# Ledger of designs, part 11: VH-VL binders against G-type lectin S-receptor-like serine/threonine-protein kinase SD3-1 (SD31)

Target 1, 127 residues: G-type lectin S-receptor-like serine/threonine-protein kinase SD3-1 (SD31), of Arabidopsis thaliana (Mouse-ear cress) (p93756r25to151)
Amino acid sequence: EIQLGSKLVVGENTLWVSNNGDFALGFFNPPGLLNRFSIGIWFNSNSIPYDQRKVVWVAGAGVVVSDNSSYFELTRNGELVLFDSLLGVPVWNSKTNRFSVSSALLRDDGNLVLLKDREEIVWQSFG

## First folded at step 21 (VH-VL; from zk4 with heavy chain L29F)

Design zm3
Fold by ESMFold2, last read:
Structure zm3 (fold): chain C 127 residues (1-127), chain A 124 residues (1-124), chain B 107 residues (1-107)
Amino acid sequence: as target 1 above (127 residues)
Amino acid sequence: QVQLQESGPGLVKPSQTLSLTCSFSGFSFSTSGYYVGWIRQPSGKGLEWLAHIYYSGITNYNPSLKSRLTISKDTSKNQVSLKITSVTAADTAVYFCARIRYDWFRGYTAMDVWGQGTLVTVSS
Amino acid sequence: DIQMTQSTSSLSASVGDRVTITCRASQSISNYLSWYQQKPGKAVKLLIYDASNLETGVPSRFSGSGSGTDYTLTISSLQQEDFATYFCQQYNNYPLTFGQGTKLEIK
């Protein structure tokens, strides 16, 4: 389970992974772009090269950030925020600051969900 | 061993189309995370990137030349081709192909293997 | 376009010397920089990628450093086979661009 304040940073190559390991969420470089990174969820199989793994969701319909310590954060006010540190602005957010989000979960079906009271889904990536 | 080899016409007349082929071995362009690209060098001058193609077919071109360039691949033959239309004497150069590493997390990196180059002269 | 400037077009040095070749980008390139060696009649050779990573099979006398806009290639003890032209290349933005080259001439 992903706690408020959790952050992924371009270049650190850390991932949020579902409990059974079948899905991962992280930054990746869409082929054909330079110094541009999306947040995506993909099927996490060691038998398949990363660039051939099925991407099931991308934040903001594929909006991108540059590698200047840009990050993806579940903020303490319950928003998912994709922040471009070069531009100094968020490029996407989940708009969930009034939903009483307590945590996030990347489920074993690949759906990223935001939870109220650690159980009620108040936002989801497949919505 | 990874090897790239350029082939081209040697001599091309102005206004014609220059066609180049990069043949490679020692890696698969159908199942690996690489670009293949083209770079040229006029005599006594610096290197100029022209275009590259990802194995999926995604292409990028130098904007200054894009209207005259076409890059394409034949994955089954491990070949990448470049066409340059309407050539002039300014297109006289040694033409190189190169393999470029791609990493899912880092992206494009350096041109890790180059061909030997092939001289193309544009002259009437 | 990001201009890559190698302010020195040629250097002369002797075998055993420490040599530094510099490269300046017109804007920050976040270590998206490689160094190449070109010898007449030979394929271009990758030396350094991501500003400081030594390519496999390249002698350890080569090293890269720098950040932001300013990058250097260092040869710690020059050998006769190091007579060549050296280019930097950025891959932060399209178009991909190279420095003009620095020709290293062994005295």
Scores: ipSAE 0.792, ipTM 0.882, lowest interface PAE 0.6, mean pLDDT 91
Fold by OpenDDE, last read:
Structure zm3 (fold): chain C 127 residues (1-127), chain A 124 residues (1-124), chain B 107 residues (1-107)
Amino acid sequence: as target 1 above (127 residues)
Amino acid sequence: QVQLQESGPGLVKPSQTLSLTCSFSGFSFSTSGYYVGWIRQPSGKGLEWLAHIYYSGITNYNPSLKSRLTISKDTSKNQVSLKITSVTAADTAVYFCARIRYDWFRGYTAMDVWGQGTLVTVSS
Amino acid sequence: DIQMTQSTSSLSASVGDRVTITCRASQSISNYLSWYQQKPGKAVKLLIYDASNLETGVPSRFSGSGSGTDYTLTISSLQQEDFATYFCQQYNNYPLTFGQGTKLEIK
């Protein structure tokens, strides 16, 4: 499970990985976009180069941030926030601050879910 | 060793189409990690980026010339081609091709290997 | 477009000199800056990428520094083979753009 306050930062090459290891969530540069970064989920297979791995979800369906300490965070109030540090603003938000989110989980099917009481799904990327 | 080599007609008449070819060796353009791009340099002047193509076929063009440029690849021949339509004297330059590094997490890195360049003169 | 302006188009120096070339961008380019060396009859050579990373095989006398809009290429002790033209290049925004070049000549 992903704890409240967890954070991914552009350029740090850290990932949130599903329990079975088949899916990963992290920042990446879509080819053709000059050094702008998306946060997404992809099939995680060591036999396939990263840029050939199937991306199954992208936050905001195309939202990108600059490489200026931009980050993706599960906030303490239970929201997923993509923040562009160069612009100084959030560019994407799950809008889940009223759902009493207790944690997040990247499921083995590639679905990122936000959980209430560690059990009830109150938000999901597949939705 | 990675090598790139440009080839072109040397001389082109105004209004014609200029065709250039970049032949490369020492790396595969069928897998991730690289763009191949074109840069030109008029005599005594600076460098101008024209276009580049990712191994998957994604292309990017200089907006000022986009309407006249077409970049393409032939992976089986290890070649990247550039066409410039409706040429004028302003297109006279040495044309370079270069390999560009790409990383999934970092993006565009640098033009790490260049060809020697080929001179193209536009004249009637 | 992002305009790249180098401190000078030409510079004279002697072997052993410390040489600095400055490159200024018209807007912040977030360290997406490379330096290249060009010699007649030879392929352009990458020296520095991401503002301060020395390319493999490049002598350690070359170094890059800077941030935001201002960047510097430094040659700590100029060698005979270093007389050439040097270009900076930004890759923060399309179109990719280069400085006008600095020709380093023997004094």
Scores: ipSAE 0.912, ipTM 0.946, lowest interface PAE 0.4, mean pLDDT 96
Fold by ESMFold2, look of step 22:
Structure zm3 (fold): chain C 127 residues (1-127), chain A 124 residues (1-124), chain B 107 residues (1-107)
Amino acid sequence: as target 1 above (127 residues)
Amino acid sequence: QVQLQESGPGLVKPSQTLSLTCSFSGFSFSTSGYYVGWIRQPSGKGLEWLAHIYYSGITNYNPSLKSRLTISKDTSKNQVSLKITSVTAADTAVYFCARIRYDWFRGYTAMDVWGQGTLVTVSS
Amino acid sequence: DIQMTQSTSSLSASVGDRVTITCRASQSISNYLSWYQQKPGKAVKLLIYDASNLETGVPSRFSGSGSGTDYTLTISSLQQEDFATYFCQQYNNYPLTFGQGTKLEIK
């Protein structure tokens, strides 16, 4: 379970992983782009090369940020924010600041959900 | 053991199409983690990137030459080809192919293995 | 397009010297920079990637440094086999571009 204030940063190569390990969420470089990174969810298997793992979701339909300490954060206000630190602006936001989000969860079906009271889904990546 | 080898016509007349092939061994282009690209160097001059292709077929071209360039792959033959149309004397150069490392988390890194190069002369 | 400038086209040095080769980008390239060595009749060899990472099999006398627009390749104690032409290359933006080269010659 992903707590408010949790953050992924380009270049740190950390991931949010589902409980059974089958899905991971993190930054990746879409092939063909230079110094540009998307947030995505992919099938997570150590037996398959990363670029052959299926990506099931990307934030903002594939918006990208640059390497200069850009980040993806579950803010203390309960929003998912993809922030481009070079441009100094968010490029994508879940718009959930008034939804009383208490945490997020990457489910074993690959759905990233935002939860109220640790149980009620108030936002989801696939919906 | 990774090797790349360029092959081409040696001599091409102006206005013709130049065709180059890069054959490689010691790695599979059907495996992830690599682009293959083309770079040229006129005699006594610097290097100019032309194009590269990812194993999946994604391509990028030098914009200054893009209308004249076509890069393609044949993964079953471990080959990448480049065509340059409407050549002039300015296209006389040594042509190199190179392997480029790709990392899912980092992206493009560097041209880690180069071919020996093949000279192409454009002369009337 | 990002222009890469190696303001010194040739440099004379002796075996044992410490040599520094400079490369300047026309805009920030965020350490997306590699250094290459070229000798006549030989394949180009990668030395340094990501500005400062030594490629496997390259002698530790080679190092890279810099940030933003200004980058350097250093050879701490020059050896006979190091006389060659050295190129920098940026991969921050398309088109990929190289410096003009710096030829390192025997004094």
Scores: ipSAE 0.815, ipTM 0.883, lowest interface PAE 0.5, mean pLDDT 91
Fold by OpenDDE, fold request of step 24:
Structure zm3 (fold): chain C 127 residues (1-127), chain A 124 residues (1-124), chain B 107 residues (1-107)
Amino acid sequence: as target 1 above (127 residues)
Amino acid sequence: QVQLQESGPGLVKPSQTLSLTCSFSGFSFSTSGYYVGWIRQPSGKGLEWLAHIYYSGITNYNPSLKSRLTISKDTSKNQVSLKITSVTAADTAVYFCARIRYDWFRGYTAMDVWGQGTLVTVSS
Amino acid sequence: DIQMTQSTSSLSASVGDRVTITCRASQSISNYLSWYQQKPGKAVKLLIYDASNLETGVPSRFSGSGSGTDYTLTISSLQQEDFATYFCQQYNNYPLTFGQGTKLEIK
């Protein structure tokens, strides 16, 4: 599970990975968008180059951020926030602060879920 | 060894369409994270980026020339082509093609291998 | 467009000299900068990428530094084969743009 306060930062190449390892969530550069970065979930297979792996979800339908310490965070109040540090503003938010989110989980089917009481799904990327 | 080689008509008349071909070897464009792009250099002047194409077919163009440029690929032939319509004397230059490195996490990185260029002169 | 301006269009130096070429961008380019070497009749050669990463096979006497808008290519001890034209290039924004070039000539 992903704990509140967890953060991914552009350039650090850290990933959130499903339990079975089949899916990963992280920043990536969509080809053609010159060095701007999206948060997405993709099939995670070591036999396939990253840029050929199927992307199954992108936060904000393709919102991009700059390479200026921008980050994606599960905040302490239970929201997923994509923040563009160059602009100094959040560019995407799950708007889940009222759902008492306790953690997040990238499920083995590639669905990113926000959980209440570590069990109840209150938000999901598939939805 | 990675190699790129430009080919063109050498001489083109004004208002005609210039067709250039970049033939490459030593890497697989269809399964690699690369762009292939075109850059030109008028005599005694600097370099100007024209366009590039990703192996998936995504294209990017220099906005100042976009209306006249078409970049395309033929994976089966390991070729990338560039067409420039309505040429004028200002299009006289050495035209280079280059391989451009792409990284999933970093993005565009560099033009790591270049062709030697082909001279194109626009003259009546 | 981002304008790239190199410190000089020409530079004379001798073998063994320490040579520096500066490149200034009209706006911050976040280290998305490469340096290239051009010699007549030869393919352009990548020297440095991401401002300071030495391309494989390039001699260690070449180095790149800088941040924000200002970047520098340094040749610690100039060799005979280094006389050429050098270009910087930004890839922070489309269109990709190059400096005007610096021709390094023998003194």
Scores: ipSAE 0.915, ipTM 0.945, lowest interface PAE 0.4, mean pLDDT 96
Fold by ESMFold2, last read:
Structure zm3 (fold): chain C 127 residues (1-127), chain A 124 residues (1-124), chain B 107 residues (1-107)
Amino acid sequence: as target 1 above (127 residues)
Amino acid sequence: QVQLQESGPGLVKPSQTLSLTCSFSGFSFSTSGYYVGWIRQPSGKGLEWLAHIYYSGITNYNPSLKSRLTISKDTSKNQVSLKITSVTAADTAVYFCARIRYDWFRGYTAMDVWGQGTLVTVSS
Amino acid sequence: DIQMTQSTSSLSASVGDRVTITCRASQSISNYLSWYQQKPGKAVKLLIYDASNLETGVPSRFSGSGSGTDYTLTISSLQQEDFATYFCQQYNNYPLTFGQGTKLEIK
């Protein structure tokens, strides 16, 4: 379970992982771009090279940020935010700041969900 | 052992199309996370990047030459080719191919293996 | 386009000397920088990638440093085989660009 304030930063190579380990969420470089990074969810198999793993979702349909400590955060007000630190602006958010989000969960089916009271889904990546 | 080898015509007349082939061994371009690219060096001058292609077919070109360049791959032959149309004397150079590493988390990195280069002269 | 400038076109040095070669980018390149060695008639060799990472098989007398716009290649004790031309290259933005080269010559 992903707590409010949790953050992924370009270059740190940390991931949010589903409970059974089958899916991972993190930054990646879309091939053909230089110093540009998307947030995606992919099937997390150690036997398959990363660029061949199926990406099942990308934030904002593939918006990108630069490698300048840009980050993806579940903010304390319950919003997922993809922030470009070079430009100093968010490039995408989940628009959930009034949904009383208490946490997020990357489920074992690859769906990222935002939860109210740790049980009610109020936002999901697949929807 | 990774090895790249350029082949080209040696001499090309102005206005013709220059065709180059990079043949490589020691890695699989069909499933590997690499680009293969072309760089040239006119005599006594610096290196100029021309184009590169990812194994999936994604291409990038130097914008200053893009209208004249075509890069393509033949994965079954482990080859990448480059065509430069409408050549002039300014296209006389040693042409290199190189392999470029790609990392999922960091992206494009370095040209880690180069061919030895092939001289192409554009002259009447 | 990011212009890469190597301020010195040639350096003269003796075997055993410590040499520093500099490279400046026209804008910040966030350590997306590599160093190459070129000798006549031989394939270009990668020395350093990501500004400071030594490529496998390259002698430890080579090192890279720098950040932002200013980068250096250092050879701590020159050997006879190190006399060559050295290029920096940035991969922060397209087009990929190289420095003009620094030729290291024997005194």
Scores: ipSAE 0.814, ipTM 0.888, lowest interface PAE 0.6, mean pLDDT 91

Design zm3
Fold by ESMFold2, look of step 21:
Structure zm3 (fold): chain C 127 residues (1-127), chain A 124 residues (1-124), chain B 107 residues (1-107)
Amino acid sequence: as target 1 above (127 residues)
Amino acid sequence: QVQLQESGPGLVKPSQTLSLTCSFSGFSFSTSGYYVGWIRQPSGKGLEWLAHIYYSGITNYNPSLKSRLTISKDTSKNQVSLKITSVTAADTAVYFCARIRYDWFRGYTAMDVWGQGTLVTVSS
Amino acid sequence: DIQMTQSTSSLSASVGDRVTITCRASQSISNYLSWYQQKPGKAVKLLIYDASNLETGVPSRFSGSGSGTDYTLTISSLQQEDFATYFCQQYNNYPLTFGQGTKLEIK
């Protein structure tokens, strides 16, 4: 499980991975863009080059941030936030600050979910 | 061994279309994480990026020249082509093609292999 | 457009010298910068990418440094084969742009 305060940062090459390893969530550079990164979930197969892996979800339908320590965070208030550090603003959030989120989970079906009491789904990426 | 080789007409009359071909070997453009692009250099001057194309077909153009440029690929021939319409003397240059590395996590990094270049002269 | 300025158009140096070539971007480019070597009649050669990463097969006497807007290429002990023109190039924003070049000549 992904704990409140967990963060992914552009350039740190960290991923959130489902328990069975079949899906990964992280930053990637969409081809055709320079110094622009999306946060997405892709099918995680070592036999397929990264740029050919199936992307099943992208935050904000493809909003992007720059490589200036931009980040994706599950905040202590229970929101997923994509923050562009160059612009100094969030570019997307899950709008879940009143949902009593306790954690997040990238499920083995590739669905990113936010949980209340580590049990109840109160938000999901496949909506 | 990765190699790129430019082919062009040598001489083009003003107002005509300049057509260039980059032929390459030693890497796959159908399954690899690369762009192939075009750069030019007028005699004794700096380098100017013109365009590049990703193996999937995504293209990017220098905005100052975009109305005159077309880049395309022929994957079966391992070729990338550039056309420049309505040429003038300002288009006289050595034209290079180059491979550009792409990394999923980092993005674009560098033009890691260049051709030797081909001179195109625009003269009436 | 991001302008790349190499303020020195030519440098004279002797074999064995330490040489530093500078490149300034008109705005921060977040280390999205490469250095190239060009000799007459030869293909352009990549030396350094991402500001400081040495390309495979490039001699270790070459190094890159800098951040933000100011970047340098250093040759720690100049060799006969290093006399060439050197260009920086940014890939932070389109269009991709190059410095005007610095020609390194025998003193």
Scores: ipSAE 0.804, ipTM 0.880, lowest interface PAE 0.6, mean pLDDT 91
Fold by ESMFold2, last read:
Structure zm3 (fold): chain C 127 residues (1-127), chain A 124 residues (1-124), chain B 107 residues (1-107)
Amino acid sequence: as target 1 above (127 residues)
Amino acid sequence: QVQLQESGPGLVKPSQTLSLTCSFSGFSFSTSGYYVGWIRQPSGKGLEWLAHIYYSGITNYNPSLKSRLTISKDTSKNQVSLKITSVTAADTAVYFCARIRYDWFRGYTAMDVWGQGTLVTVSS
Amino acid sequence: DIQMTQSTSSLSASVGDRVTITCRASQSISNYLSWYQQKPGKAVKLLIYDASNLETGVPSRFSGSGSGTDYTLTISSLQQEDFATYFCQQYNNYPLTFGQGTKLEIK
């Protein structure tokens, strides 16, 4: 599970990975853009080059941030936030700050979910 | 090793369409993460980026020339082509093609291999 | 458009000298900057990418530094083969733009 306060940062190249390893969530550069990065979920197959792996979800339908230490965070108040550090503003959030989120999980079907009491789904990427 | 080679007409009359071909070897443009782009250098002047194309077919053009430019790929021949319509004497230059590395996490990183260039003169 | 300025168009130096070449961007380019070497009759060579990363096969006497708008290429001990034109290129924004070049000549 992904704990409150967990954070991904452009340039650090860390990923949130499903339990069985089949899906990964992280920053990537959409081809054709310069100094612009999206958060996406993709099939995590070692036999396929990254740029050919199928992206199954992108935050905010493909909103982008710059490489100025921009980040994606599960905040302590239970919100997923994509923040552009150059602009100094969030570009997308899950709007879940009052949902009593306790954690997130990237499931083995590629669905990112936010959980209350480690059990109840209160938000999901595919919904 | 990776090599790129430009091919062009040498001499083109004003108002005609200039067609250039970049042929390359040592990497695949059908299944790998690269751009191929075109740059020109008029005599005694600086370098000007024209366009590039990602192996998937995504294109970007210099806005100052976009209405006259078409970049395309032929993956079966390992070729990238550029057309410039309605040429004038201002289009006289050495034309280069170059490969650009792409990284999923970082993006565009540099023009890591260049061709030798081909001179195109626009003259009546 | 981001304008790239190399304030020195020509620079004279001797073998063994330490040489610096400066490139200024009209706005911050966040280290999205490469350096190239151009010699007559030779393919253009990539030297430095991402402002400071040495390209594979480039001698360690070449280094890049800088941030924001101001970037520098340094040759720590000039060799005979280093006499060439050097230019920077930004890839932070479209259109991609180059500095006008700095020609390094034998004094």
Scores: ipSAE 0.814, ipTM 0.890, lowest interface PAE 0.6, mean pLDDT 91
Fold by ESMFold2, fold request of step 24:
Structure zm3 (fold): chain C 127 residues (1-127), chain A 124 residues (1-124), chain B 107 residues (1-107)
Amino acid sequence: as target 1 above (127 residues)
Amino acid sequence: QVQLQESGPGLVKPSQTLSLTCSFSGFSFSTSGYYVGWIRQPSGKGLEWLAHIYYSGITNYNPSLKSRLTISKDTSKNQVSLKITSVTAADTAVYFCARIRYDWFRGYTAMDVWGQGTLVTVSS
Amino acid sequence: DIQMTQSTSSLSASVGDRVTITCRASQSISNYLSWYQQKPGKAVKLLIYDASNLETGVPSRFSGSGSGTDYTLTISSLQQEDFATYFCQQYNNYPLTFGQGTKLEIK
């Protein structure tokens, strides 16, 4: 499980991975863009080059951030926030600050979910 | 080993279309995460990026020249071509093609292999 | 457009010298910078990418440093084969742009 305060940062190449390892969530560069990064969920197979792995979800329908200090955070208030550190603004959030989110989970079916009481799904990526 | 080689007409008359071909070997453009791009250098001047194309077909052009440029690929021949329409003496230069490395997490990184260049002279 | 400035167009040095070549961007480029070597009649060679990463097969006497708008290429002990023109190039924004070059000549 992904705890409140957990963060992914552009350039650190850290990933949130499903329990069975089949899916990963992280930053990637959409081809054709310079210094632009999306948060996506993709099939996590070592036999397939990264740029050929299917991306099954992208936060904010393709919004992007710049540089290695931009981040994707599950905030202490239970929101997923994609923040562009160069611009100094969030570019997307899950709008879940009133949902009593306790944690997040990337499920073995590729669905990112936000949980109340570590059990009840109150938000999901495939909504 | 990775090799790129430019092919062009050498001499082109003003107002005609300049066609260049980059032929490459030692990597697969159809299945690899690379761009191939074109750069030119007029005599005694600096380098100018013209365009590049990702192996999937995504293109980017230098905005100052975009109306005259077309970049295309032929994956079965391992070739990338550039056309420049309505040429003038200002288009006289050595033309280079280059491979550009792409990384999923970092993106574009560098022009890691260049051709030797081909001189094109625009003269009437 | 991001302008890349190499303030020195020509530099004279001897074999064994330490040489520093500078490059300034008109705005921050977040280490999205490469260095190239060009010799007449030869293919351009990549030396450094992402400001400080040495390309595979490039001698360790080459190094890159800098951040923000100010970047340097250093050759710690100049060799005969290093006499060439050196270009910086940014890839932070389109269009991709190069410095005008610094020609390193034998003294």
Scores: ipSAE 0.811, ipTM 0.889, lowest interface PAE 0.6, mean pLDDT 91
Fold by OpenDDE, fold request of step 24:
Structure zm3 (fold): chain C 127 residues (1-127), chain A 124 residues (1-124), chain B 107 residues (1-107)
Amino acid sequence: as target 1 above (127 residues)
Amino acid sequence: QVQLQESGPGLVKPSQTLSLTCSFSGFSFSTSGYYVGWIRQPSGKGLEWLAHIYYSGITNYNPSLKSRLTISKDTSKNQVSLKITSVTAADTAVYFCARIRYDWFRGYTAMDVWGQGTLVTVSS
Amino acid sequence: DIQMTQSTSSLSASVGDRVTITCRASQSISNYLSWYQQKPGKAVKLLIYDASNLETGVPSRFSGSGSGTDYTLTISSLQQEDFATYFCQQYNNYPLTFGQGTKLEIK
């Protein structure tokens, strides 16, 4: 499970990975967008080069950020926030601060879920 | 060893369409994380980026020339082509093709291998 | 468009000299800066990428530095084969743009 306050930062190449390892969530550069970065979920297989791995979800319908320490965070109030540090503004938000989110989980089917009381799904990327 | 080589008509008349081809070897454009791009250089002047294409078919163009440029690929032949319509004397230049490195976590990184260029003169 | 301006279009130096070429961007380019070497009749050669990363196979006498809008290519001890034209290039924004070039000539 992903705890409140957890953060991914552009350039650190850290990932949130499903329990079975089949899916990963992290920053990546969509080809054609130069040096801008999206948050997405993709099939995680070491036998396939990254640029050939199927992306199954992208936050904010393809919103991108710079690499100036921009980050994706599960905030303390239970929201997923994509923040562009260069612009100094959030560019995407799950808008889940009223759902009493306690944690997040990247499921083995590639669905990112936000959980209440660590069991009730109150938000999901598939939705 | 990675190599790129440009080919073109050498001479083109004004208002015609210039067709250029970049043939490359030493890497697979169909499965590698690369762009292939075109850059030109008028005599005694600096370099001007024209366009590039990713192996998936995604293209980017210089906005100042976009309406006249078409970049395409033939992965089976390891070739990338550029067409420039309605040429004028201002399009006289040496035309280079180059490989551009792409990284999933970094994005665009550098034009790491260049061809030697081909001269194209626009004249009546 | 981002304009790239090199400090000089030509520079004279001698073998063994420390040579510095500067490149200024019209706006911050966040270290998305490459340096290239061009010689007549030869393919352009990548020297430095991401402002300070030395390309594989390039002699260690070449180095890059800088941040924000100001960047520098340094040749610590000029060799005979280093007389050429040098270009900076930004890839922070489309369109990709180059400096006007600096021709390094024998004094």
Scores: ipSAE 0.910, ipTM 0.941, lowest interface PAE 0.4, mean pLDDT 96

